VH-VL binders against o81304. Designs and how they scored, part 17

Target 1, 187 residues: o81304
Amino acid sequence: CSIFANPAQRAKRKLLELISEEDRGLRTQKDPKKRDEIVNAIESMTVIGRSSITTDDSLSATWRLLWTTEKEQLFIIEKAGLFGTTAGDVLQVIDVNKRILNNVITFPPDGVFFVRSDIDIASPQRVNFRFNSAVLRGKNWELPLPPFGKGWFENVYMDGEIRVAKDIRGDYLIVDRAPYNWTESFV
Key: E = the ipSAE of ESMFold2; O = the ipSAE of OpenDDE; V2 = 0.75 times the mean of E and O plus 0.25 times the DockQ between their complexes.

## First folded at step 5 (VH-VL)

Design y13 (framework fv_zilovertamab)
Fold by ESMFold2-Fast, scan of step 5:
Structure y13 (fold): chain C 187 residues (1-187), chain A 122 residues (1-122), chain B 107 residues (1-107)
Amino acid sequence: as target 1 above (187 residues)
Amino acid sequence: QVQLQESGPGLVKPSQTLSLTCTVSGYTFTSYYIHWVRQAPGQGLEWMGSINPSGGSTSYNQKFKDRLTISKDTSKNQVVLTMTNMDPVDTATYYCARDSGYSLWYYGMDVWGHGTLVTVSS
Amino acid sequence: DIVMTQTPLSLPVTPGEPASISCRASQSVSSYLAWYQQKPGQAPRLLIYDASNRATGIPPRFSGSGYGTDFTLTINNIESEDAAYYFCQQYDNWPYTFGEGTKVEIK
């Protein structure tokens, strides 16, 4: 491929290799040196993605968590064992045209934590969001939660395989396109 | 009695390294982000950086990134600010402050330490 | 960096009057704006977050409004204890930035 396109693929490969054994970020919490290496790789991706449009229709997808510094998600993933389960896929389901972003944490075989958000596109790279509902669901039960909060994130890099984002708190999120489309199964 | 308390040297010589500690009490240390904000005498507020005390992830004002490190010690409920190569223009009251959004959102800094004055002079 | 400009920088007010302080951002910050009060020798105190929401324990005479680049802090029926510096702060983008401050003085 083009020599000028090669740096993007190399930077992406390096980032994915750095995060591959980090247990979605849980191991990185204990390793500041590793976190700095990953953040430097993200900064390289940010430079490559500068001025690109990351809030178009290609943002609409089921995104699967690869790595994050978000304490809330990591806490839920880590503590799933206390309730006799293990966190499965952690997803962001985005539909730009419907202006929705749903955060999903699965707890196989029967559990899911689901947070609905409304989104507004603020710029070519920035998405504003506001939580509007949350539900924790098990096999034969559900517990509605009163979510409160809003914020923004910037997709600093996005292509046909991955998306890299930085949020209002300075936390990072690295996701890939899931091999399936997740659909809300709540009544 | 949620409290944040800064501690460290009141005087630092030019070119030396500053180390300030923020000790928190009255709440779960790992549940809230901690920010560092400084204020030069008679001047406004300047945000320096923050840390997520659960994971240790940090964000810095790029003005300070090459000199500033923020770290944590969960066993002591402490956040530490380290800044190298101090200059007289760094003379300021340094505050640590708790982020009011403990989940996914920042809603301002709701609890502040009393501040510690750091004077940089020879 | 987003520059926050406050007007006026000094505001003498009479007790019982409403007082208004303006904060202007160099680019849109949506509603990601907070207001702080600081009395001499004290740490700042959070008054308003998200442009218009009062923080816990803040009297209802304090209110915030605005969106995008133009924001206002209003103090209705100003009291002598409200003499202080007031700062706006944006959290739409890194780094977080503050206005230069407005000194409210009671006549």
Scores: ipSAE 0.020, ipTM 0.639, lowest interface PAE 7.3, mean pLDDT 86

Design y14 (framework fv_zilovertamab)
Fold by ESMFold2-Fast, scan of step 5:
Structure y14 (fold): chain C 187 residues (1-187), chain A 122 residues (1-122), chain B 107 residues (1-107)
Amino acid sequence: as target 1 above (187 residues)
Amino acid sequence: QVQLQESGPGLVKPSQTLSLTCTVSGYTFTSYYIHWVRQAPGQGLEWMGSINPDGGSTSYNQKFKDRLTISKDTSKNQVVLTMTNMDPVDTATYYCARDSGYDLFYYGMDVWGHGTLVTVSS
Amino acid sequence: DIVMTQTPLSLPVTPGEPASISCRASQSVSSYLAWYQQKPGQAPRLLIYDASNRATGIPPRFSGSGYGTDFTLTINNIESEDAAYYFCQQYDNWPYTFGEGTKVEIK
């Protein structure tokens, strides 16, 4: 079957295998050789995804973090353990038609860190974003934080299972489509 | 105070490998990205690449393709630029610079080293 | 690569007068544009980021404006210490690219 000769499928499986034991990127921070292997696999995905449209309606989803080099996100995930909690799902909730992108980090059982962003589709692969607000919530409390900033990222590869992005800082993000939709309990 | 300082050879022969070190002080080394920018005599600025010292992720200007590598040594608070197969046209002042942004954001390079002149000649 | 074109390349000005430097991108860079000052023998100094935000410690006489492909750096009431090269830089796309530079010379 021609499916067995699909270079995209093989490259994707190699990437997913490389990141499977990397604790969302925390382990990779201490292993430059492994980081280089993962980046090389990402470059292969970039070649495969060249000229594809990754900013269409298919981008609208609840995306779940598999691996990243982004230091602030990894810092939050790592330091959650020091305060007696663990980061749960790390999500990026995108709705292209509403022009929103929300970053969500859950802290079971009752915590969530939530950053709201507006997005603008700049090209077939580029998304511009601007942070509007951030809040850290617990069961009976809320602490608004003043996020400030804007940037862009490019989805260098996207299919029905995963998305691979590179941002303005040169950092990488690998996510998969969550088997659920994230919704805020209070709107 | 916050400082960046470049060091390395002032003279390199054609076809040799250049190694430059950027030593940082006065702030947390892993908290800021480091960029390398060069300037040929009498010319403008050219961005070469950058590194996140917290993890070591890198971005390169494709013009340098496979001959440029940026690495780090956290124990020494140093970022190292390595460029192979040097040519006389690579003669330039090389700068390392810290960017002023946070993750996901780039707000320009706010602190620069003084620069180191590298001359490529036989 | 995005090409950044600066005009003028040389700008003689008299102290107390305003100076304006233009930077044009070969394609839209939104507001992802920074300006740097470089004096002879010195490293560049960040002046403006995100087209119009003044960097920490930069005097209020420096201001930036523009969006898309056309940007301007303005120095109001120019002082003799402002004699330097000025460079624009886009960070909308890889690789980051700089303009050729404008030499501001005090008469």
Scores: ipSAE 0.025, ipTM 0.627, lowest interface PAE 6.7, mean pLDDT 86

Design y15 (framework fv_zilovertamab)
Fold by ESMFold2-Fast, scan of step 5:
Structure y15 (fold): chain C 187 residues (1-187), chain A 122 residues (1-122), chain B 107 residues (1-107)
Amino acid sequence: as target 1 above (187 residues)
Amino acid sequence: QVQLQESGPGLVKPSQTLSLTCTVSGYTFTSYYIHWVRQAPGQGLEWMGSINPSGGDTSYNQKFKDRLTISKDTSKNQVVLTMTNMDPVDTATYYCARDSGYDLFYYGMDVWGHGTLVTVSS
Amino acid sequence: DIVMTQTPLSLPVTPGEPASISCRASQSVSSYLAWYQQKPGQAPRLLIYDASNRATGIPPRFSGSGYGTDFTLTINNIESEDAAYYFCQQYDNWPYTFGEGTKVEIK
């Protein structure tokens, strides 16, 4: 409780507390009231971030999923349990200077779903992306998948700790900066 | 056989609330976004909003945000449009349409309902 | 909101001729643009998405081109059944917006 916390710090704390027990969004899918509370908190962050640049070099990072409404990601996370594994970290690895964005879902100990994308910075807050390749890897096998498509997202808020984005479909993504860098260790 | 079908009242009085239902069949209901688009007589198309039927997340045209609600009933494979305070200028054919995209993508609206004409008059 | 302007609003054509419809966006929409056909009394039908990709089942005589603010729908060797309204739609930003429509009439 802090009477002197600035509006950005208060709004960010409220958002992170709202999502902390939502199982990356899976629980929120069945709770419209909770979803509305989270969306209202995101709208507050959007107002705070409205004039900021969120597509500069600070966007280059290994981002770790905290919460999303993207149903395909949530489906994959949920489905992993049915096949004797659990989804580990779900990552978005961005390098603005190389113009790449890679989506990574880990399935410990040996599995990974990896999607490579090219990006184009369209504005101070907007990123255009195009999927180039996808692969599902196990211990000693790989299954390449056809590329999907293209879209855009806007980073409506970003700081040294978190990033909040809204995509072409109106879905939301909340991520934090991972305490490690993701590298593709075995080709 | 993929189908979308709108249903609801053909006539609404000014200041009343409109409720339209879009019933889908022939595919997995939660797999595709549903949009509502309207067309006033002799006019062009106007996008109203959309819903992710998996989680219920909605996006609205800001023009309608204070009086438009889109919701879903997964057990019935239905999306519902509710709009309050109807006015004669809201007279239009209302369509529901399926988003052909996948997560993160949009490839246009590939399947449409037949449309339902809603007339707003006293 | 992004404003979509179509020209011409009315296009009389003779069967066998090519027809071209232009769509201009008030700001860049990259290639996030779709085209729809609407015949009287019917719902719209998706023709083209991502500016130049034909939707499933659409004849090869329909093609789209353009990027940024200027887009064209072309119908080569037009048939009498192509008499309809044609609408462009941008999906670069919310809200999605449509052009005014172009009425293609067979002479």
Scores: ipSAE 0.158, ipTM 0.723, lowest interface PAE 5.8, mean pLDDT 87

Design y16 (framework fv_zilovertamab; at its last look DockQ between E and O 0.02; V2 from the best seeds 0.00; counts 0 for: pae E 12.3 > 2, placed apart)
Fold by OpenDDE, look of step 6:
Structure y16 (fold): chain C 187 residues (1-187), chain A 122 residues (1-122), chain B 107 residues (1-107)
Amino acid sequence: as target 1 above (187 residues)
Amino acid sequence: QVQLQESGPGLVKPSQTLSLTCTVSGYTFTSYYIHWVRQAPGQGLEWMGSINPSGGYTSYNQKFKDRLTISKDTSKNQVVLTMTNMDPVDTATYYCARDSGYDLFYYGMDVWGHGTLVTVSS
Amino acid sequence: DIVMTQTPLSLPVTPGEPASISCRASQSVSSYLAWYQQKPGQAPRLLIYDASNRATGIPPRFSGSGYGTDFTLTINNIESEDAAYYFCQQYDNWPYTFGEGTKVEIK
């Protein structure tokens, strides 16, 4: 049915269309039918990418959230307004060589919440992670938070533009390569 | 009637920034991708990039990625191309063209603007 | 990037005769191949999509064939109005890429 002959391109385009109006997953929380449709599209991507390596150097990047089912992230995004702010970009910054992963939620212009993790490449598609620390920063203040948790995610599809992942909790993540590189000193 | 129309300056000085606008009409703006394609005088067609008006996702030719930005204004049914550091080599006719979304079972850049000639000269 | 190579670059044709243009992709693009016609001073016009499907309003004398890396545009019973440049384009992968173009001239 797709106008694209390349299964990957067709599936990718479909997926991006499906999530384009879902506000990074907030709207999908209230629309199970849409969620299922998106998940099915992700499963198609999983099949397409099943033999690919998605944990090599190409994984190293600043990844920007397009869509997720992860409740904690969605909660923070949704409730940011209660604290007089708005969530900006939500990022995963990965450096495969340094074995680090930072999860970042920005609150423009000066706010940022980020969690530092170390990672281990478990397989061609699986990344194990362990949280080491978390920090909430404002313009002139910083609040460190204790480390918590560990887990894994699998990049079931990745190309030069997007990455699709499943995690240990059964959540889904769709990210694209951000147009900038985030660093801890970015804010 | 479905129509795309490019608008912007026909002359740009070297090192200056080009801004072109593609105005679409006659169909649902968010249903089609918009592509920018340019053609130097007497030369072939070169794909520059695209935007999905639904969500605003963009794709760029790596050749232009560092100096090309494509954006949209849904309220005006417009797509804007911005390219920095223009050089005489960038002299070309610039086209915007629509391409079907995934849910449309017809592919091809089936509707083009008339194109706008942009000359880069001091 | 996928390179699209067209042959020939110039094609003189006698009215009434067929014309064939070849397009070769540097890698397989499956059937994700389009053909465009461009006349002087005009924007390109879509002729064929998905390698072999005629776009709306395109005369039956235009046909496309091929799959993978080798494609052909055929114009049967060439008419004077068919004098133009013809371009192939793959849309299997980003970035989209075009062939160099073939100039069809009427003798």
Scores: ipSAE 0.006, ipTM 0.570, lowest interface PAE 9.7, mean pLDDT 90
Fold by ESMFold2-Fast, scan of step 5:
Structure y16 (fold): chain C 187 residues (1-187), chain A 122 residues (1-122), chain B 107 residues (1-107)
Amino acid sequence: as target 1 above (187 residues)
Amino acid sequence: QVQLQESGPGLVKPSQTLSLTCTVSGYTFTSYYIHWVRQAPGQGLEWMGSINPSGGYTSYNQKFKDRLTISKDTSKNQVVLTMTNMDPVDTATYYCARDSGYDLFYYGMDVWGHGTLVTVSS
Amino acid sequence: DIVMTQTPLSLPVTPGEPASISCRASQSVSSYLAWYQQKPGQAPRLLIYDASNRATGIPPRFSGSGYGTDFTLTINNIESEDAAYYFCQQYDNWPYTFGEGTKVEIK
């Protein structure tokens, strides 16, 4: 779309470079200088994305976590090793037309934590969600968890490569479009 | 027994910097966000900002931008509010409060400190 | 910023009567609305979140209702200990904002 690297492309490249070695956010938790640099880069993306529509059909995708400040998600990623596994992909699977948003954390080779939510598009940038079910699944077992909770997030920037969001608690999420579609498998 | 306790100077002169500390006890410090809320005498409540205790990420009311910094010290179970260039209109009771929610959720502020009155006068 | 307007600002009530306080948002806040009670010299106490859910330890005489821009806090069979200021708070958008407060006075 752009012939030359414009201000938006430069800002995006800077953000992606800043987060590239941050272990999805875990390293940033211990580095205030890097934290401030990343937050400033996110603010630049927010300005660039102002007044854009980020809740249209292009939001429907399998999104892969690149970086976040969400402490619950980071806690799960950090502590997976304590139980003899490691977090693989951390995904957010959105289908705007079906009004669903599924959060997925994989634990190779056979584990997955799967949270299903219903969504409503509230504005050009806002998504409301309600948690409706969760399951922790292993190779030959499944543990359903009671559903609870609701909230919202705003996609402050989105393009063909990445999405930047800020949630009800002020936490940030940076994701890219996965080169595959996530599908749930039952055996 | 969950408790939040504010501490700091009760009197600040105009143009000086305010520093208030919120010390928490009775729960895991890194498990809950901390908010700062102030209340001028006879007035309503005003949200100032919050901190994610994992990593020290902050959200500020833009009204206070460049004047307000919220930071943490995990080793002491403390959150610190720093505000520069104090003015008599900043006279208020300052509260720290715990966020009762989770990531993507917010269920209000369920535990509050007792509040500390800061008077800004010459 | 979202402006929260409370009505009435002062509400004298006789014990045993119901009391109702209204909170109006300048734009829709869905159900992202909390209510707090504050007694003189004390910190606020969370009463209601998500417009209608009672916080832990809050007596059933307190209830909340509403959606969008119009919200109500109701106290049935008001008791003398309920004399306090009451504040609504929206968390639909940053910055979080509070109403001016309603002073409930027991006669």
Scores: ipSAE 0.690, ipTM 0.879, lowest interface PAE 1.8, mean pLDDT 90
Fold by ESMFold2, look of step 6:
Structure y16 (fold): chain C 187 residues (1-187), chain A 122 residues (1-122), chain B 107 residues (1-107)
Amino acid sequence: as target 1 above (187 residues)
Amino acid sequence: QVQLQESGPGLVKPSQTLSLTCTVSGYTFTSYYIHWVRQAPGQGLEWMGSINPSGGYTSYNQKFKDRLTISKDTSKNQVVLTMTNMDPVDTATYYCARDSGYDLFYYGMDVWGHGTLVTVSS
Amino acid sequence: DIVMTQTPLSLPVTPGEPASISCRASQSVSSYLAWYQQKPGQAPRLLIYDASNRATGIPPRFSGSGYGTDFTLTINNIESEDAAYYFCQQYDNWPYTFGEGTKVEIK
């Protein structure tokens, strides 16, 4: 047995503690000092994860947002009240074998903002993506939206519980493995 | 009122280090990339590099990779360009510019500073 | 690096007439192309992004088209204020690269 966590476990614990009360990043937007602390903790995770393979079958999962700097997602989460709801889980659903990535923002009871991307593995830690389609969906309707963007992200750290990524824009994403598998019709 | 403003020396001697500061106002500093672009007199535009101020992630044009550093100071809403070993061919107007990135509705460098002319001469 | 080749380099125009500027990329950039205007003594101004979308506040006489490697900026009803340099820029991949520029002059 071990009484002391190894350096990797300590760095992971510190990161998770730092983000735990940040409302997925909404509070962090308003606190540059906290943001810098979290980014420094991400750098520690980057060192731990250096040169690891993060693009194998274990990347295929339903990933649930814990924290991000991506302003588009944070805007949508913050402004969900304009639609009479709050944003539910925010997901990144990846299947490396099928070469797809779905970005999903849920709006209970029936709303979904859904973006499908094609992906390819660029290196042991980098995934290229291109948005293929986007839709805003309700119970009995869909509104197709123009797909925008392409880029890449790098998983700077990944284990059985969490994934930490940076993207081409320099934004950060911290996710955990959701306790469910998302489908288009999650009930 | 979104504004970017470059500041720094107008004259630098060969082999010296240039330091330029881009100060931003009128928006949340960490929400947008900042790019540096230069323009030699009578010439076109040349992208030098960028920084995401939300974490300090940088990308550089390989042409400058050994001489160029882009850094930030979040408390001052500033991005700093540092370029070592200046040469007369580096004489140009240097701009900073704001960019929302690939994934947003407002792509491209939508707000530019006024630019600052840097002359490299003895 | 993706090379952006712009033609013509100089374009004299008459007010009220249309003008077109071509931009060719050395490899596909899909739709990730922007156009900028730069008036004498000023910083560049974003006109068009995503090949065909006008930036906020840009008059409808400016339009862009193209996909892949071949792109066009069209200016209808040229006004005297449109005398400027025009640049295309790809943002499909690092490094960002610009065309050489086209000087549009009123004659």
Scores: ipSAE 0.006, ipTM 0.500, lowest interface PAE 12.3, mean pLDDT 84
ESMFold2 (binder alone), look of step 6: mean pLDDT 91; pTM 0.934

Design y17 (framework fv_zilovertamab)
Fold by ESMFold2-Fast, scan of step 5:
Structure y17 (fold): chain C 187 residues (1-187), chain A 122 residues (1-122), chain B 107 residues (1-107)
Amino acid sequence: as target 1 above (187 residues)
Amino acid sequence: QVQLQESGPGLVKPSQTLSLTCTVSGYTFTSYYIHWVRQAPGQGLEWMGSIYPSGGSTSYNQKFKDRLTISKDTSKNQVVLTMTNMDPVDTATYYCARDSGYDLFYYGMDVWGHGTLVTVSS
Amino acid sequence: DIVMTQTPLSLPVTPGEPASISCRASQSVSSYLAWYQQKPGQAPRLLIYDASNRATGIPPRFSGSGYGTDFTLTINNIESEDAAYYFCQQYDNWPYTFGEGTKVEIK
């Protein structure tokens, strides 16, 4: 009957509505029923994105976190209050040609937690990564931290607006394209 | 100090549902993934699935996807494996194992339960 | 699914000799490979992760090497207590898969 919303547009709209009030995943950590609803919506996106190429040049972007199940990232966002701040944008800056992926958490007005990674494109949907360094920066200072490790993730769906990924741990990540380009000099 | 302990029935009839419990102690239960791995008599290891206990996120080997459910009970520090429609071919020692990875990454399974033998026969 | 093939399946060795076990993946697994030891009646024990990193408490006589499709576990000065099955495991792709195992026997 209705041919206006194709299956991909319908599934994407449902996913984005499910995550819109989840505080990037913090609320979902305490709500298994909501988590299952979101995961089911992600599985729909995975079916739609099957056999698509999600590791081409369009992956190069400043991606902004919308929702995740990644415990480590959520812990950092949650604990920002202990240091008298709140997390600003949480970003994943990818450059396929330079083979880099940088994770960025901003702490307004002056702070940033910045993790550098090298990436390797393993398949049409698979990215391998290795953390090289991490830096905690404040106003006029920085503290380098040791490397954390390595892993992989698969972009199970990607378009001009969003990217949906699942990683080596089975954790999920939903991001959109930020309206700005982040650079290391941004903060 | 760190321990994982499987428990459940040693005998299951064909077509019945299996329920196994993995009880953990000596560490923060919600900080580590728990995996289920089975081993048929005289055979190799087979990964079944995993759960992250703080949020309940699960991953399953697609071979089992319509039969296998992994769940958790945080108040008891337990992970539960439920598998429906048991068949004699499912006879195996079932292990739960802790992921050795630091917060972000899988680095292998560093702590295992002793395993529980489940025989499927009438 | 990624198939892991181990050679040899049976390896008789004399104490003090070096022993090596090979593991071959049906497609590249980068360095996402672990090795386990399993003695009769016991659960597996993690030896090596990320192809070459020794797990906590594992003696230095155990080492791992390799990348892509070809991996080796080496036991440099084999002891009688090392008689066991050894399994490789890839974690590059779901489902995680194991090799069929190598039985190391002391002569």
Scores: ipSAE 0.006, ipTM 0.528, lowest interface PAE 11.0, mean pLDDT 85

Design y18 (framework fv_zilovertamab)
Fold by ESMFold2-Fast, scan of step 5:
Structure y18 (fold): chain C 187 residues (1-187), chain A 122 residues (1-122), chain B 107 residues (1-107)
Amino acid sequence: as target 1 above (187 residues)
Amino acid sequence: QVQLQESGPGLVKPSQTLSLTCTVSGYTFTSYYIHWVRQAPGQGLEWMGSINPDGGETSYNQKFKDRLTISKDTSKNQVVLTMTNMDPVDTATYYCARDSGYNLFYYGMDVWGHGTLVTVSS
Amino acid sequence: DIVMTQTPLSLPVTPGEPASISCRASQSVSSYLAWYQQKPGQAPRLLIYDASNRATGIPPRFSGSGYGTDFTLTINNIESEDAAYYFCQQYDNWPYTFGEGTKVEIK
C-alpha cells in the first residue's frame, strides 16, 4: 500500500502480472472477464505512454511475445501440436534503420515460420508494414507461402523492458526485449 | 452463401434506446470482424464501430462512444448494436458489414446486410 | 478525424466513355483506401481495396490508383449498369471515414 510508488511502474507491474499465466493469450480467449482486465491495464499504459515517441531507434530489437489477441498467431501456436511440436519463441525482429520487421515462430528442433516485412515510420507512435514473403521451413525443406497484405500498428507504450501495441484490426500485442538478437541470412 | 441480415425496430422515440441485431450465415462467424455503418437519408456513409466476434473486442467512432455498445452472441451468430439517447439526427439506414480481411488484415467491407431504416421521431 | 473529399459530386457520362472520380484525404493515408459502389435502395458493394486492388468479382473496367492524399477511381468503357453512387473510404486511422459520394449518371 505505498502511495509513494511510481504510478507508471505500478501499472506496468499489474499488466505483467495479469498476463503472466495466460499462455501468450490462448487462455485469455476462453475468459472474457480476464481479457477485460488486461485491456483495462493496457488502457492505463496507453495513458502513461501518451505523447511519447515509440518509433525511434530504441524500437530496433528482437521482441519476444508475452501476450496477444491476434487470432492468426494464437492459431499457429495452438496448432503446432498437430505437427508433433510445440511453438518455441514467437519473435518480432525490428530494425528501424533498415526499415524491416520480421515475424518469427520457432518449432523446435528444426522448424520455423518466417514472415518478412518492410516498415515505414508514419508518426511518433505508428508503424506501417507490408508483408514481402512468408516461408515455413524445416530441416531439409521449405514451403514458400503467398505474400500477405499490409497494415499498421501503434506502439502505445514502450520502455527499456516492454512494448505495448494496438494494430489496424484493434488487436493488442505485448512483448519484451529478448535477451538475445535474432538474425536470418536469406540469400 | 454468405449473408448478413439486420433486424430491429423501424421507429424509435427521442431519448429512447435503439437495439439492432445482425444475423450472420454461410461462413464461420468468428473468422471475420463485423462493422456497423449508418447512412442518413440522402447523405454519405458513417462508420460507427466494429467487433471481433471471436474475442468480443470492440472499436468505436469516438463520436458515438458514450452512447454506443456493440456486443455479440456466438451461439446465435449475432452481433448487436445498442445506442442510447436516440435523437432525430440519428435517423438513418443502419448496415452491418463483414470485414474482407485475410484474418489479420482489413481489406474493406466485402459483404453487407441490406440495411434497416431507423426513424427517430415522436 | 481524417476528412475525405470527393470530386465531382455529380458526374454525367455516356455509355462507352471513361469516368474518373477523385478522392482527397486531409492527411496521408498511404494506400489504405477503398472504393464502394452503391445503387439506389441497395447496400454498398466493395470495388477496390488498398488503393488499387480489385475486390473479388469486380470487372476489370474498374481500376484504382493513388497514394498519400490523392486517389482516383477510373471506370473504363462505362456501362449503363454502372449508374450509382461511389464512395471512397480510408482505413489508415480510427475512426474509418468515407467521402461524401459521387453520383455517376448515365446520359
Scores: ipSAE 0.007, ipTM 0.564, lowest interface PAE 9.3, mean pLDDT 86

